# Ledger of designs, part 241: miniprotein binders against q9h3h3

Target 1, 235 residues: q9h3h3
Amino acid sequence: EDGFTAEHLAAEAMAADMDPWLVFDARTTPATELDAWLAKYPPSQVTRYGDPGSPNSEPVGWIAVYGQGYSPNSGDVQGLQAAWEALQTSGRPITPGTLRQLAITHHVLSGKWLMHLAPGFKLDHAWAGIARAVVEGQLQVAKVSPRAKEGGRQVICVYTDDFTDRLGVLEADSAIRAAGIKCLLTYKPDVYTYLGIYRANRWHLCPTLYESRFQLGGSARGSRVLDRANNVELT
Below, E stands for the ipSAE of ESMFold2; O stands for the ipSAE of OpenDDE; V2 stands for 0.75 times the mean of E and O plus 0.25 times the DockQ between their complexes.

## First folded at step 16 (miniprotein)

Design WI25 (at its last look DockQ between E and O 0.95; V2 from the best seeds 0.00; counts 0 for: pae E 1.7 > 1.5)
Fold by ESMFold2, look of step 17:
Structure WI25 (fold): chain B 235 residues (1-235), chain A 85 residues (1-85)
Amino acid sequence: as target 1 above (235 residues)
Amino acid sequence: DREELIRRFERLVRHAERLLRRAEEALKRGDLETAEELIIYALMSLKLAAWIAEELGDPELLERVEELVERAERLLEEVERLKRE
């Protein structure tokens, strides 16, 4: 995002998606095993390519936790992509509303809250809190990137199933904060990812739909969630 | 639909109740910072529950939220009083 091309970012994302994932699946694994699993695979120690001394001997694309109610549904991605090409050749203007309608029509409604943290105790602690929230049923699905470079930031993604369900997105923000997360969160609908629309795009679209900032002190304690599309405070 | 909103409401209220119990336990231990954080998280969950109760137009649900908010605010005042000592 800070100078990487869209093609390079897409290739890295595709490679990570296709490499093996380390998964704790609450649908098939007792919750009592979670703490041992977290201790075995802290994200600050799991390496992207299986470096010597890491807990993994093979490449790891993502570390993930699936909640008890997780049911994957990416929607009609092929139809979305075809309609997107048709839209571009139609001469019709491309706006955030157009993307929203495309996503609704093709049921590609998932999105995610994102946080970026440096490797270390803070990252591992944040991930553990998120993972527990998923297993306890407060969140549905989360993943965290493995360590790729010393000193580089890693990302935790917390998914929601419908970015048009504003209340559901806010419920996820609340659950993330209750897990002890105080850093900046940004929310991105998956439709932008499937269409290859990143921060620097020819249509001047902003793939970040919401930003959440949290504070404990002052008169405005709690989350302050900004709707970037409408410049409206939601909370 | 209405049934889904009721399920969300109950989930948010249960979550807030758990957070307030943990806050009360932290307060008994003298862990004022943890208590404050948990109370704030509970109030965030209750705000969303209140929005759902208003959407449903159900005064019984709104009353449940208001009772929990009052409990949370009393606990927060107690925590803030103790931090000033």
Scores: ipSAE 0.595, ipTM 0.871, lowest interface PAE 1.7, mean pLDDT 88
Fold by ESMFold2-Fast, scan of step 16:
Structure WI25 (fold): chain B 235 residues (1-235), chain A 85 residues (1-85)
Amino acid sequence: as target 1 above (235 residues)
Amino acid sequence: DREELIRRFERLVRHAERLLRRAEEALKRGDLETAEELIIYALMSLKLAAWIAEELGDPELLERVEELVERAERLLEEVERLKRE
């Protein structure tokens, strides 16, 4: 059942956010300590609920790196949720434009580039590259999920402050590519996450605003970023 | 605002310069694959810097980007030459 799946995903996301995080905070920790921290906590080996045979014996919700300039601003999530409830009961059409206006009004502007990788050396290498980019100042903040008991793919999330700032979204894409990431990337505003809007939602909204594809060979080299809503290639 | 755009421009240019220095080092070691990747990443950063310079209407900032693009293109041509011979 679709409803059951959405509830399960929301519950899992909430639990991860509430459980302890392993954080490298470049605001208070010297950059020279990053390599040791990455070696101690490779995401392919950190377990979601703890295991005596892993780097952690206790639950870990996320593994995160904060940049020197990181200044968290979640906006008015409570006001956003109240306005969303009012919009649903109003009978007014629910469109990408109305969600964007709600996000702007309540200053819930952050978004993230997502990449999904299987547990293993490729994931650990990708995360190390992202973490270094954050500590060096090319990216603001990033997190990666720990290894789930079920052995599914893990996700790396690279955040930007404002999903309406197209240039900022593209800057993050460029920095992710420069960190050595070659896989498909998708960009999702946090407003969709806070409102529980996933791919198969009843409003037929696409929570993915941008897609990034990358290639080094051929006549077209570099990143190709597509605006999914308008079907316009930005790069 | 203008000050924020200038800060973003400087960050992108500094990143491109760092990537190009690393590319030159890779090229000296004969690591053509790494050099090529780094040059392409530098060009991506410079494209965004050019868009900011254009939005600011600042010819001097655009000239700085154009000089770095020319440097990157010369390095890429050298990589392609070494791959052939």
Scores: ipSAE 0.583, ipTM 0.869, lowest interface PAE 1.9, mean pLDDT 88
Fold by OpenDDE base, look of step 17:
Structure WI25 (fold): chain B 235 residues (1-235), chain A 85 residues (1-85)
Amino acid sequence: as target 1 above (235 residues)
Amino acid sequence: DREELIRRFERLVRHAERLLRRAEEALKRGDLETAEELIIYALMSLKLAAWIAEELGDPELLERVEELVERAERLLEEVERLKRE
């Protein structure tokens, strides 16, 4: 059941990547237009398939914001996939270290902080905070999933250029928190997505590299970022 | 790259300074909750800036961070004082 669910989620994510995106690009659009764009396309109202009465009449895969410093660099994804298939055929042990080395070799180093929120005001408010942080140059790029027909939680993805740069991962966490987001965050390298490695995979690999929890009260104020592979707190 | 670390440091410091200014404005209007949150966010940025300063081995950068941390701590003490009144 868990394997089928992972494959289904992968197929849905790939289908969403192929559909049109609603994009605010800060490199070409004045920052003063962001508030009007956010009001026009609130994520809780934008529908995956362009349902009647939605802000979009056509299918939308993602809603995204690009910062001034955004440069798309996907690395050699095809070479990565070929090397992964060869590795599986070799019967060699597959570890998190193996995946890290594959990612480095093929320059597939992007990763993302993920947050899951129910549709509504809290989601739209969180997205607005993230979008502002991107336009202000605190973050490089972010995207949010549109509303599904069945409802359920929507996901906000905030990207970093290099999942091996711990400082960069922590900088993004800090910027997300400063945008007013207090929920649980999980960090996933894109290499895991490209190789179809999800929860309950046959290699028992954890696709979550980091976990962030935020607290305002007590002796430990701020974010606590856990390295899931080593079970060590980084903050 | 030393130059990249310096750029990251300066970005973190500028962000922290902006957050602290906003916290001071929140205090002036009596919004203690907002002030406290902004101070906590500033301290998070300053912690990362301190790590960079230590990695660079630059005592001047470390001193700049320490001055901002002291400012944040003074503001936090004021928030806590006002919450007890």
Scores: ipSAE 0.714, ipTM 0.900, lowest interface PAE 0.6, mean pLDDT 92
ESMFold2 (binder alone), look of step 17: mean pLDDT 88; pTM 0.870

Design WI26 (at its last look DockQ between E and O 0.88; V2 from the best seeds 0.72)
Fold by ESMFold2-Fast, scan of step 16:
Structure WI26 (fold): chain B 235 residues (1-235), chain A 85 residues (1-85)
Amino acid sequence: as target 1 above (235 residues)
Amino acid sequence: DREELIRRFERLVRMAERLLRRAEEALKRGDLETAEELIIYALMSLKLAAWIAEELGDPELLERVEELVERAERLLEEVERLKRE
């Protein structure tokens, strides 16, 4: 969020991960139940810390949908954190390439497309589209933040297994667009999240690897995906 | 893994076929904006499918993509024609 430090953002993320999640798990729940679940838990109405007047009375960290083929693998996060501390004390330059190698070595490969939307109908509609794409098998896993602050934007995260698999990242972008999403998307590898790489970080790294802009007009129709680190257009 | 690439290819092709069917339905009801949008999504899916077919070196898979691209391009031409009317 604008004006927050990296340490504050990391603390908020940890708290959300530790609190209970509302999950639609397509591995154990029939797809026919999704519409009722989405109607029960619209993200614009689910409150972060619970409210008797909202759909939840207890805190909710995230609202998530797991696809039928979902098989979680977070890798060796402890080994990653130890190696990160060693890298920082080594005096070696910290670059996107060195972080990529740490992620590969410790099998911390997942990443996510991010979209930020204001609370309201458009957020709930976008989330419903993403959730249906997950249940139908076009996307693997997604989550959306609950409403924490009046006026603050909420985030939808759409995960891919391997941020080094460029085709897989682009497949997810394509599926997000086909779900009706037209806003700016940015892609962040989970290794950046675990290591606290946010806006205004000490290493002056861009906190995301890719951005996706969608357009219907002109000769270059469809998604325009940019490699943020190298400033090179992929599509 | 070749088998994983084939699964990804089939998923992308199925998505494109579904999107093109929806685009044809949108055209039938005169919803040109929706039809155009769905055709563009289908072409995006087919572009990725073509990259996989090229990696696999399978001319039959490439031919399947080319047939769907031709269908998509014909539908897009029809959208553009109707927009001029």
Scores: ipSAE 0.537, ipTM 0.849, lowest interface PAE 2.1, mean pLDDT 87
Fold by ESMFold2, look of step 17:
Formats: sequence, structure tokens, C-alpha cells
Structure WI26 (fold): chain B 235 residues (1-235), chain A 85 residues (1-85)
Amino acid sequence: as target 1 above (235 residues)
Amino acid sequence: DREELIRRFERLVRMAERLLRRAEEALKRGDLETAEELIIYALMSLKLAAWIAEELGDPELLERVEELVERAERLLEEVERLKRE
């Protein structure tokens, strides 16, 4: 059952990536236009396939904001995928260290903080906060999924350049929290996504590297970021 | 890359300064909950700025962070005092 879920998630991720994206690009668009764009395309109302009553008439795979310093570079994804296939047939062990080394070798180092929210005002408000943080230069790139026809939670992805740069990942967590985001965040390196390695995979790999929990009350306030692989707290 | 770390440090400090100014404005109008929230966000940013300053080995950058942390802590204590009243 988990095998079918993993294959389904990989196919859905590819389809969304290949469909058109709605993009606010701070490199070419004045920051003063952001609020109007956010009002036109709230993620709770932008539909995956352009349903009646949606602000979009055509399919949308993702809604994205690119910061001033955004420079797209996914690294050597095809070489990564080829090396992964070779590794699987080699009989050598498949471990988190093996994937980390493949990612480094092929310069596929990006990763993302993820949050899952139901459609509605809270999702739209969270996205607006993240989008402003990107345009203000506190974050580099973020995207949010559109609303699926049958509903369900949507995902906001906030990217970092290098999952091996722990401090940089923590900087992104801090910027996300400063945008008013209080929900659970999980961090996934893109290498797992490009190789189609999701939660219930045959290698028992955990694609979630970090987990961030935020609290305002009590004696310990702020983010608590856990390294899931080593079960140690970074903050 | 020291130049990149300095840019990241300055970004974190600038964010903290803006958050503290907003917290002071919220405190001025009596919005204690908003003030507390903004101070906590500022302290998170300053913690990371301090780690960068330590990695750079630059005591002047660390001093700048410590001044802002002291400001944030004073504001937080004031907010907590007013909430008890």
C-alpha cells in the first residue's frame, strides 16, 4: 500500500512541476506590486486545473515567488539519477550517507522547509507572509501548491541553497517564524525528491532531515529544531 | 566565504532591528501580545547572528548583537511586567 502511495506522489510531483506556474519575480517586478498579486492569486482559490470561479482559467502546477537574488540551478540532476540507478544495481548499502554523498558529488544541494495547511484564510495569510519575506530578501524562493479539486491540505515550500549548511537552514527557519508561521515545519533535501524517495520507501530512508517546532509560552520560546537522523536538537 | 557570512550577518541584524522597532511601537499602543511575539522573533534572528559573528571571529559584530539582545530582553521584561498588572 505504501509502495503505491510513493509512486503516486512521485508522479503527481512531476506533473505539477511540468504544468505552468504563477510566478511573482522580484528580479523583474517592483515590490509594490506584491500585495495586488497576492490578492489576485490566493492559494486557497487558485485551482490545480482552472475550475469555474477560480482566478486562473488554465492549469497551475505551483504558485511561486522568486527573490532578488534567485538564480535557478538544480545541479546535475540527470547525473545524480544515473548514479543512483548504478548504485541500486551494485549491491552496495543504501544509507542516508550514501545519498548525501551523491547530492554533494552532483551538486544537488537545495532543500526546502515544508508546511501543510488546509485551504482558507490561514493558508493565504501564511503564504502572504512568506512571499513578503522572499521579496524583502529574508528568503530566496518559495512556492505553494494550488487547491486540488477534492480539497485536502496544501503545501508551502521554502527553499534553501544547501542542506549541508545547517546554519543556513536555521536562518530560513528563523525567517519563516518571523513571518508569523507557528505550525510544524519539516525539512527535505531535494535529492530525495529527485530520486523519488518519499516517506514509505523500500530503503527505509527518512526524507525529512529536520523538524522545527515553535512555541511562545513557557520558559523556552522560539524554534526547537530537531535533527531527525541523529535525534539531536540543533537549537 | 567571509563576504557571504558578513552579508548574512547584516541581513539577520537588520531583520532583528526592524522587529524590535515594531515591538516598541506595539508596546507604545498597549498591544502586549504583538510586542512579545515580535521580540521573540528578533531574539531568534539575533541568536543566529551571534553564531555567525563567532564563526567570523569578529568581536565588534558580536558586541553589536549583544547590544540588540540586551535591548530585546529589556523590552521582553517590560512586556511581562505589564501583563502581570
Scores: ipSAE 0.682, ipTM 0.899, lowest interface PAE 1.3, mean pLDDT 89
Fold by OpenDDE base, look of step 17:
Structure WI26 (fold): chain B 235 residues (1-235), chain A 85 residues (1-85)
Amino acid sequence: as target 1 above (235 residues)
Amino acid sequence: DREELIRRFERLVRMAERLLRRAEEALKRGDLETAEELIIYALMSLKLAAWIAEELGDPELLERVEELVERAERLLEEVERLKRE
């Protein structure tokens, strides 16, 4: 159990969002340059603070790839936060349904599949597969955390436009699996991040909406996606 | 709405077709493990494509998916045969 509180991880993620990003933008850069970019900035070697001998001399918050169809749409995050504060003050019960409705009302619908991998070849290979899928238009946008000083696990985030679109969530899972990734995936809406709802929150809300497990053998071959809120398999 | 679903369908079908071609290439080089994985990935995409075809109520789209599923199943049977050998 990495002793970092969910709050600490959130603070680190927010700090990382404010630092410079290393970005490959397929809208402006030819796809033929992707391999050279991946070789130049392997996630396992890019350091959070630009350590000596790293590919980056300056701090890097994230390494990201933007697909041809990528359009940043964050919705009304400020309105969402204000409505959330008002809701807390009202003393009304807060449920996953309440958060879903807030997200819809304020158009804050983005979410992401998350995978955690140890630094090394497997991480760099997984990232390369995801980056190709983004550039090829199978995925819209993805990011990976740089290497931390402590050598902890790095996270790859693969975004979808709408966490309420089950088909879109499943399409992204399928594309991630097709890129050769077999590890556990968890899906989290960004609305939970914006509202500061993490693990062990006072409302007992689970920030993970979906879980994906992959199996090559047995009667059920492929990805199994579980709706955590309803405890129902979607695949 | 309908046009978006059709675009999604076509993307899934294209991905499945690519994966099946790569699976056939893997079979030709004797890489049975890679072939099996690629077929499984194709079937995952085709399942989603079938769902879209059903939602659209388009029998032609459903037929296209069924043809690709049959191709995937034949390739999988070949992989299984070769593994027993």
Scores: ipSAE 0.646, ipTM 0.876, lowest interface PAE 0.7, mean pLDDT 91
ESMFold2 (binder alone), look of step 17: mean pLDDT 88; pTM 0.870

Design WI27
Fold by ESMFold2-Fast, scan of step 16:
Structure WI27 (fold): chain B 235 residues (1-235), chain A 85 residues (1-85)
Amino acid sequence: as target 1 above (235 residues)
Amino acid sequence: DREELIRRFERLVRRAEKLLRRAEEALKRGDLETAEELIIYALMSLKLAAWIAEELGDPELLERVEELVERAERLLEEVERLKRE
């Protein structure tokens, strides 16, 4: 309800991407070192702009874990951005389908499950579970935001290769749940991030494609994944 | 791509097997809450594996899933029995 603009959110995301990252890279680091790395860099204590009293004295944009088989492919982001400007200028309606087609044309297919948690033990515990799943090969790559000034929630992002691959999105959801994560998850394609589709966008698009809710009790045990645009359950 | 679906199937089945093994260990420790959670996670993985087996039209893969589902359901019954006492 703050009314943050897409430009404001895009600028913050760009700044985080440009600042240094703390990375555990399972392609070059033995899995046995993960627990020590997690203890050294709990996300609730790593500060966004550095502090002598925190694990980091310098700014940190993201804390990330790369899986053994991680092979980054961002697609043609420059071509995507040029096509986006042309689309906006054309006056053609901007819809989820139109954005999906731009993403496919420019091979910008990755996406991510998002979870937002307050700084503290539950965040650190959730991140540790996700990081272990990545290193064990159950997930491909993940990152978590560092702690901003007081009152801000932090975000864990768990990436998949192709947001148009529904089974792959559901497979990642099941792996996140198996890592011990019980909170609400939402899935966002990276094309929406590159194009600045956030909560307060002028096209009134839902900024996420799916949501996942988890329950252990009752007749409907397990994960419930919903297509948010069509209000249709997938699981 | 058939080969990719088979890799996904094997990954999901391996995940379920690992989760069920951990659930059995939790049961031995008397940790019923953890055992129940692990069984539910295993069943979620097996549901997706079943969908892949059906898409591939392979009865042998579906049978592998059904055997693990039976194991998971048996463990869940044991959890529910122990919670009553």
Scores: ipSAE 0.438, ipTM 0.817, lowest interface PAE 2.9, mean pLDDT 87

Design WI28
Fold by ESMFold2-Fast, scan of step 16:
Structure WI28 (fold): chain B 235 residues (1-235), chain A 85 residues (1-85)
Amino acid sequence: as target 1 above (235 residues)
Amino acid sequence: DREELIRRFERLVRRAERILRRAEEALKRGDLETAEELIIYALMSLKLAAWIAEELGDPELLERVEELVERAERLLEEVERLKRE
């Protein structure tokens, strides 16, 4: 079995954020150095807690690429968490709209497209494509998880500034596809991640706003992006 | 705001033009599968650009998108024709 509870997922996410990251920062590093960096740190070989046989001897939480125009803005996460605790005890309904309003009020607007791939060539190839798109300015920021000690799929996260900006979310999807990615993508606002809301939660909220599926042939050529909450096809 | 929408429109159009040039090069090499994929990616960018042009209410921007869509569709028809041969 490769599953985890919501509590374990939240704890692992926090630990990864706190551990050191391997970063290619296009704001300070020439684009010509990207290929060497990708060859040095393929995500299928970088280990979560370090290993003499891997590129890293020390723990690595994430492998990330920052675009030249990237400007970090995580918003007021502490204020968000305090407001969330107050909301839980207030008696007010907890709905997607309530979470959206909390996120807007505290400027916690980022979100991400997620893809899950097994360790190996396909993961490394997908990550290289995403990293090049970031450095070329087609995407803003991306990160990929290192290989876990116990194995399992790794995740590539491609971030957008504002999950309420539907066009921006769709632009990112388009750029991911143009980078050669054909697998299922799901889009999740970071507000859900910061609050520890995953697939199984007591409020029955769906943390995934959109799904993207890609088809080359047939009547549906290109991306089909579904708004999961409203069951509306956007593209 | 309006200026941001215009910048996003120009970014998407430039992306589509770049991808279509790569598609034409792939087609010249006889790499029909790569050409087809690239054309589809260009059409995806152009669809988003069309939505922005509609939001801006600018018929000239929409015409620019329609011309690129027509070019992409002609290239796709050529790829499909060659694959049948």
Scores: ipSAE 0.475, ipTM 0.834, lowest interface PAE 2.7, mean pLDDT 88

Design WI29
Fold by ESMFold2-Fast, scan of step 16:
Structure WI29 (fold): chain B 235 residues (1-235), chain A 85 residues (1-85)
Amino acid sequence: as target 1 above (235 residues)
Amino acid sequence: DREELIRRFERLVRRAERVLRRAEEALKRGDLETAEELIIYALMSLKLAAWIAEELGDPELLERVEELVERAERLLEEVERLKRE
């Protein structure tokens, strides 16, 4: 419904982050165990709230793979939120540049490439490719949503340390493509997620910074990465 | 940070070399579609490596990238040739 859906989606995202996660942690688990773990927990079959007939009987918020070098750094999210409220009250313009500055000031720099896929073989296959790339050290960390009770598309999130590091964002795109992923990708900084910047936000901001399309033909072979705010091709 | 850029450069070059070897294997097996895809993945990595070499102003690093790009382009020409046959 009007307005209700955005508030409902934000609440669901918060609940998923707070519920238990199924994690393959390459820092403590041998890489040889990954294939068995992937077979045990295919994301198309893992249910959000648990079901005796699924791989899980209890709620699962996310299914995640941590790389060997993964070191979480969320920055100062509380300071970011306080500064955001002050910014809204100040009357200063809210622009991509202002949000970028808030993120830098509070060290909230991580971001993620997103892909949305329907439950089924293609989702499970894509997730397996991403998970292997993480365990092999080509990507740092990734997660995928479990199957919702209502159905609908699931999301794979592939994280990078610093959304202001354009080269790092492009390196992750390259690694995702090398893992066999050909679908549309969009890149969203975590600062936008923490501040509730979605498709129809009141500040008319584009909710993602980059878009990646993969093609084999023509003069633009490989990934075409677009800076969505400036409408400039990077690759 | 120069040291970090050099580490990134080496990772991208090593990835390209590994992927090109797989492309050569696919080509020998007559799997032209797989060979083409792998060559494109290698070229994507090399493009990023070239940008790093340019930022570092290091002609030796740029030469290493150019050598691998030429190898990849020769493999693409072979793929196109075999498709015509």
Scores: ipSAE 0.334, ipTM 0.759, lowest interface PAE 3.8, mean pLDDT 86

Design WI3
Fold by ESMFold2-Fast, scan of step 16:
Structure WI3 (fold): chain B 235 residues (1-235), chain A 85 residues (1-85)
Amino acid sequence: as target 1 above (235 residues)
Amino acid sequence: DRELLIRRFERLVRRAERLLRRAEEALKRGDLETAEELIIYALMSLKLAAWIAEELGDPELLERVEELVERAERLLEEVERLKRE
């Protein structure tokens, strides 16, 4: 990636979460309006901080689509953060199992499949496919980052309710593929995001739990999902 | 949660049925690449549906999956046959 520290990445994530979002909410908006909304707000043209020449004049933190059955539950993030501070102060070992247990104890269970794409037609097409899958009930909720820098990659996040529910994670992967997505996907539990644990962390923890690769050629056609921690192929 | 597994099973089966219908339409148009891709997506959904049917211990659900897998395999054979021509 680009080499930002965990503190810088956490600050950027917090700012995006606090800024306004552009949301298509299938719970209150007819599905027939989705195509017009996608045409109005292609993520390659929506700017992070606003520009009179773009679809938005004001800052946009995220562009999101909520499914008809979507019911957000972030758990006890405050309790999670307090327990994390206590663990660091205690000097006890910090391991993937320790973080998993903290997440379960505080009900911070959500996670997400991530894909990174350059601004342009392919990003907008991928997002349209994901948004349609959400509105059709194949996925629960998704969001995509606005364009922050010319040429910088944008991220599409597709959420699942429970990162410990392996079948649910795999079902989401299959729905993403059925939406026409062929690029590399990585799955990250939100507990790592809330605690500010990114790739280059001092505990040498891998925040990526699963990787998904898609192949149409060769002996193994379809999605190949790897459990990264155990180095075991699930599909 | 049995109800959650049943809802997931039905969602996966309906997805596979929709994908196979789209594959048949693509095949009719001579779009072999799209047809193949859609069949592979259908088979991926059916694999997960089979795992759920086995977990539920319901032979009727597994039979429904097997019928759709057979349909998908026949369509894939047709795609491969047409590619050789």
Scores: ipSAE 0.495, ipTM 0.839, lowest interface PAE 2.6, mean pLDDT 88

Design WI30
Fold by ESMFold2-Fast, scan of step 16:
Structure WI30 (fold): chain B 235 residues (1-235), chain A 85 residues (1-85)
Amino acid sequence: as target 1 above (235 residues)
Amino acid sequence: DREELIRRFERLVRRAERALRRAEEALKRGDLETAEELIIYALMSLKLAAWIAEELGDPELLERVEELVERAERLLEEVERLKRE
């Protein structure tokens, strides 16, 4: 929100990546064990830095579920960061198009649908639905943040392997909705995360590419996905 | 690529068929809210499948989607009818 800088958010993300993760890996663990694992590690109760009253006594950076076919590909992040530094010193305009081109050149193509929920039953229920969709093969991989000491919203990230594949992004949205998720979703390419593009960035870029809203009633039924940069409705 | 689009089409159609079967089961139990949600999920999947069929230019694939859309719409009408009762 206000008061958080890109530097602060990047430092938090780095710390979470460095701390241990709780992972259900469907490539090596039978799907029948998922429900017990979800019951043991509900995200509203798993604490970021450990607590005697929580499921964990030690720090946890992320809680993740890997699908059976999950094959991570981060691309050339080092090359991306070097090119980004060069672009900034060149004085060239920084636009969504230039970032997209850098991402394609360096094969940093993954992206994610984000949902922010307060700690509680709705978060745990949403995560369970997403996790089941991952192990059933409808989504490839997902993670959820643990609960911070001060509270605040937690985030569920549902990844796709190529943000330039619009149909793939929409297929993931459809699968998230089919898992019972009704809250607002926004889609962010990982290149934006690596380069520190957050709200109120110095380049005035929209920090996400897509927005998804879901309604069951009235004339606006189903998922409505908006291309935020171009203000064009995709569904 | 063509083969990948066909595989994606088949996944979306299977997803819709599963959702519609579950919707019919929910209707039999009188769970109208669950039935409605499942029908909407099926329609969302079928919309994406229709886009793939159009890209492939395959009228047989589009016909398969249209048949499932018709089934979904009939189930949705049944849900609306039961809600009024």
Scores: ipSAE 0.377, ipTM 0.788, lowest interface PAE 3.2, mean pLDDT 87

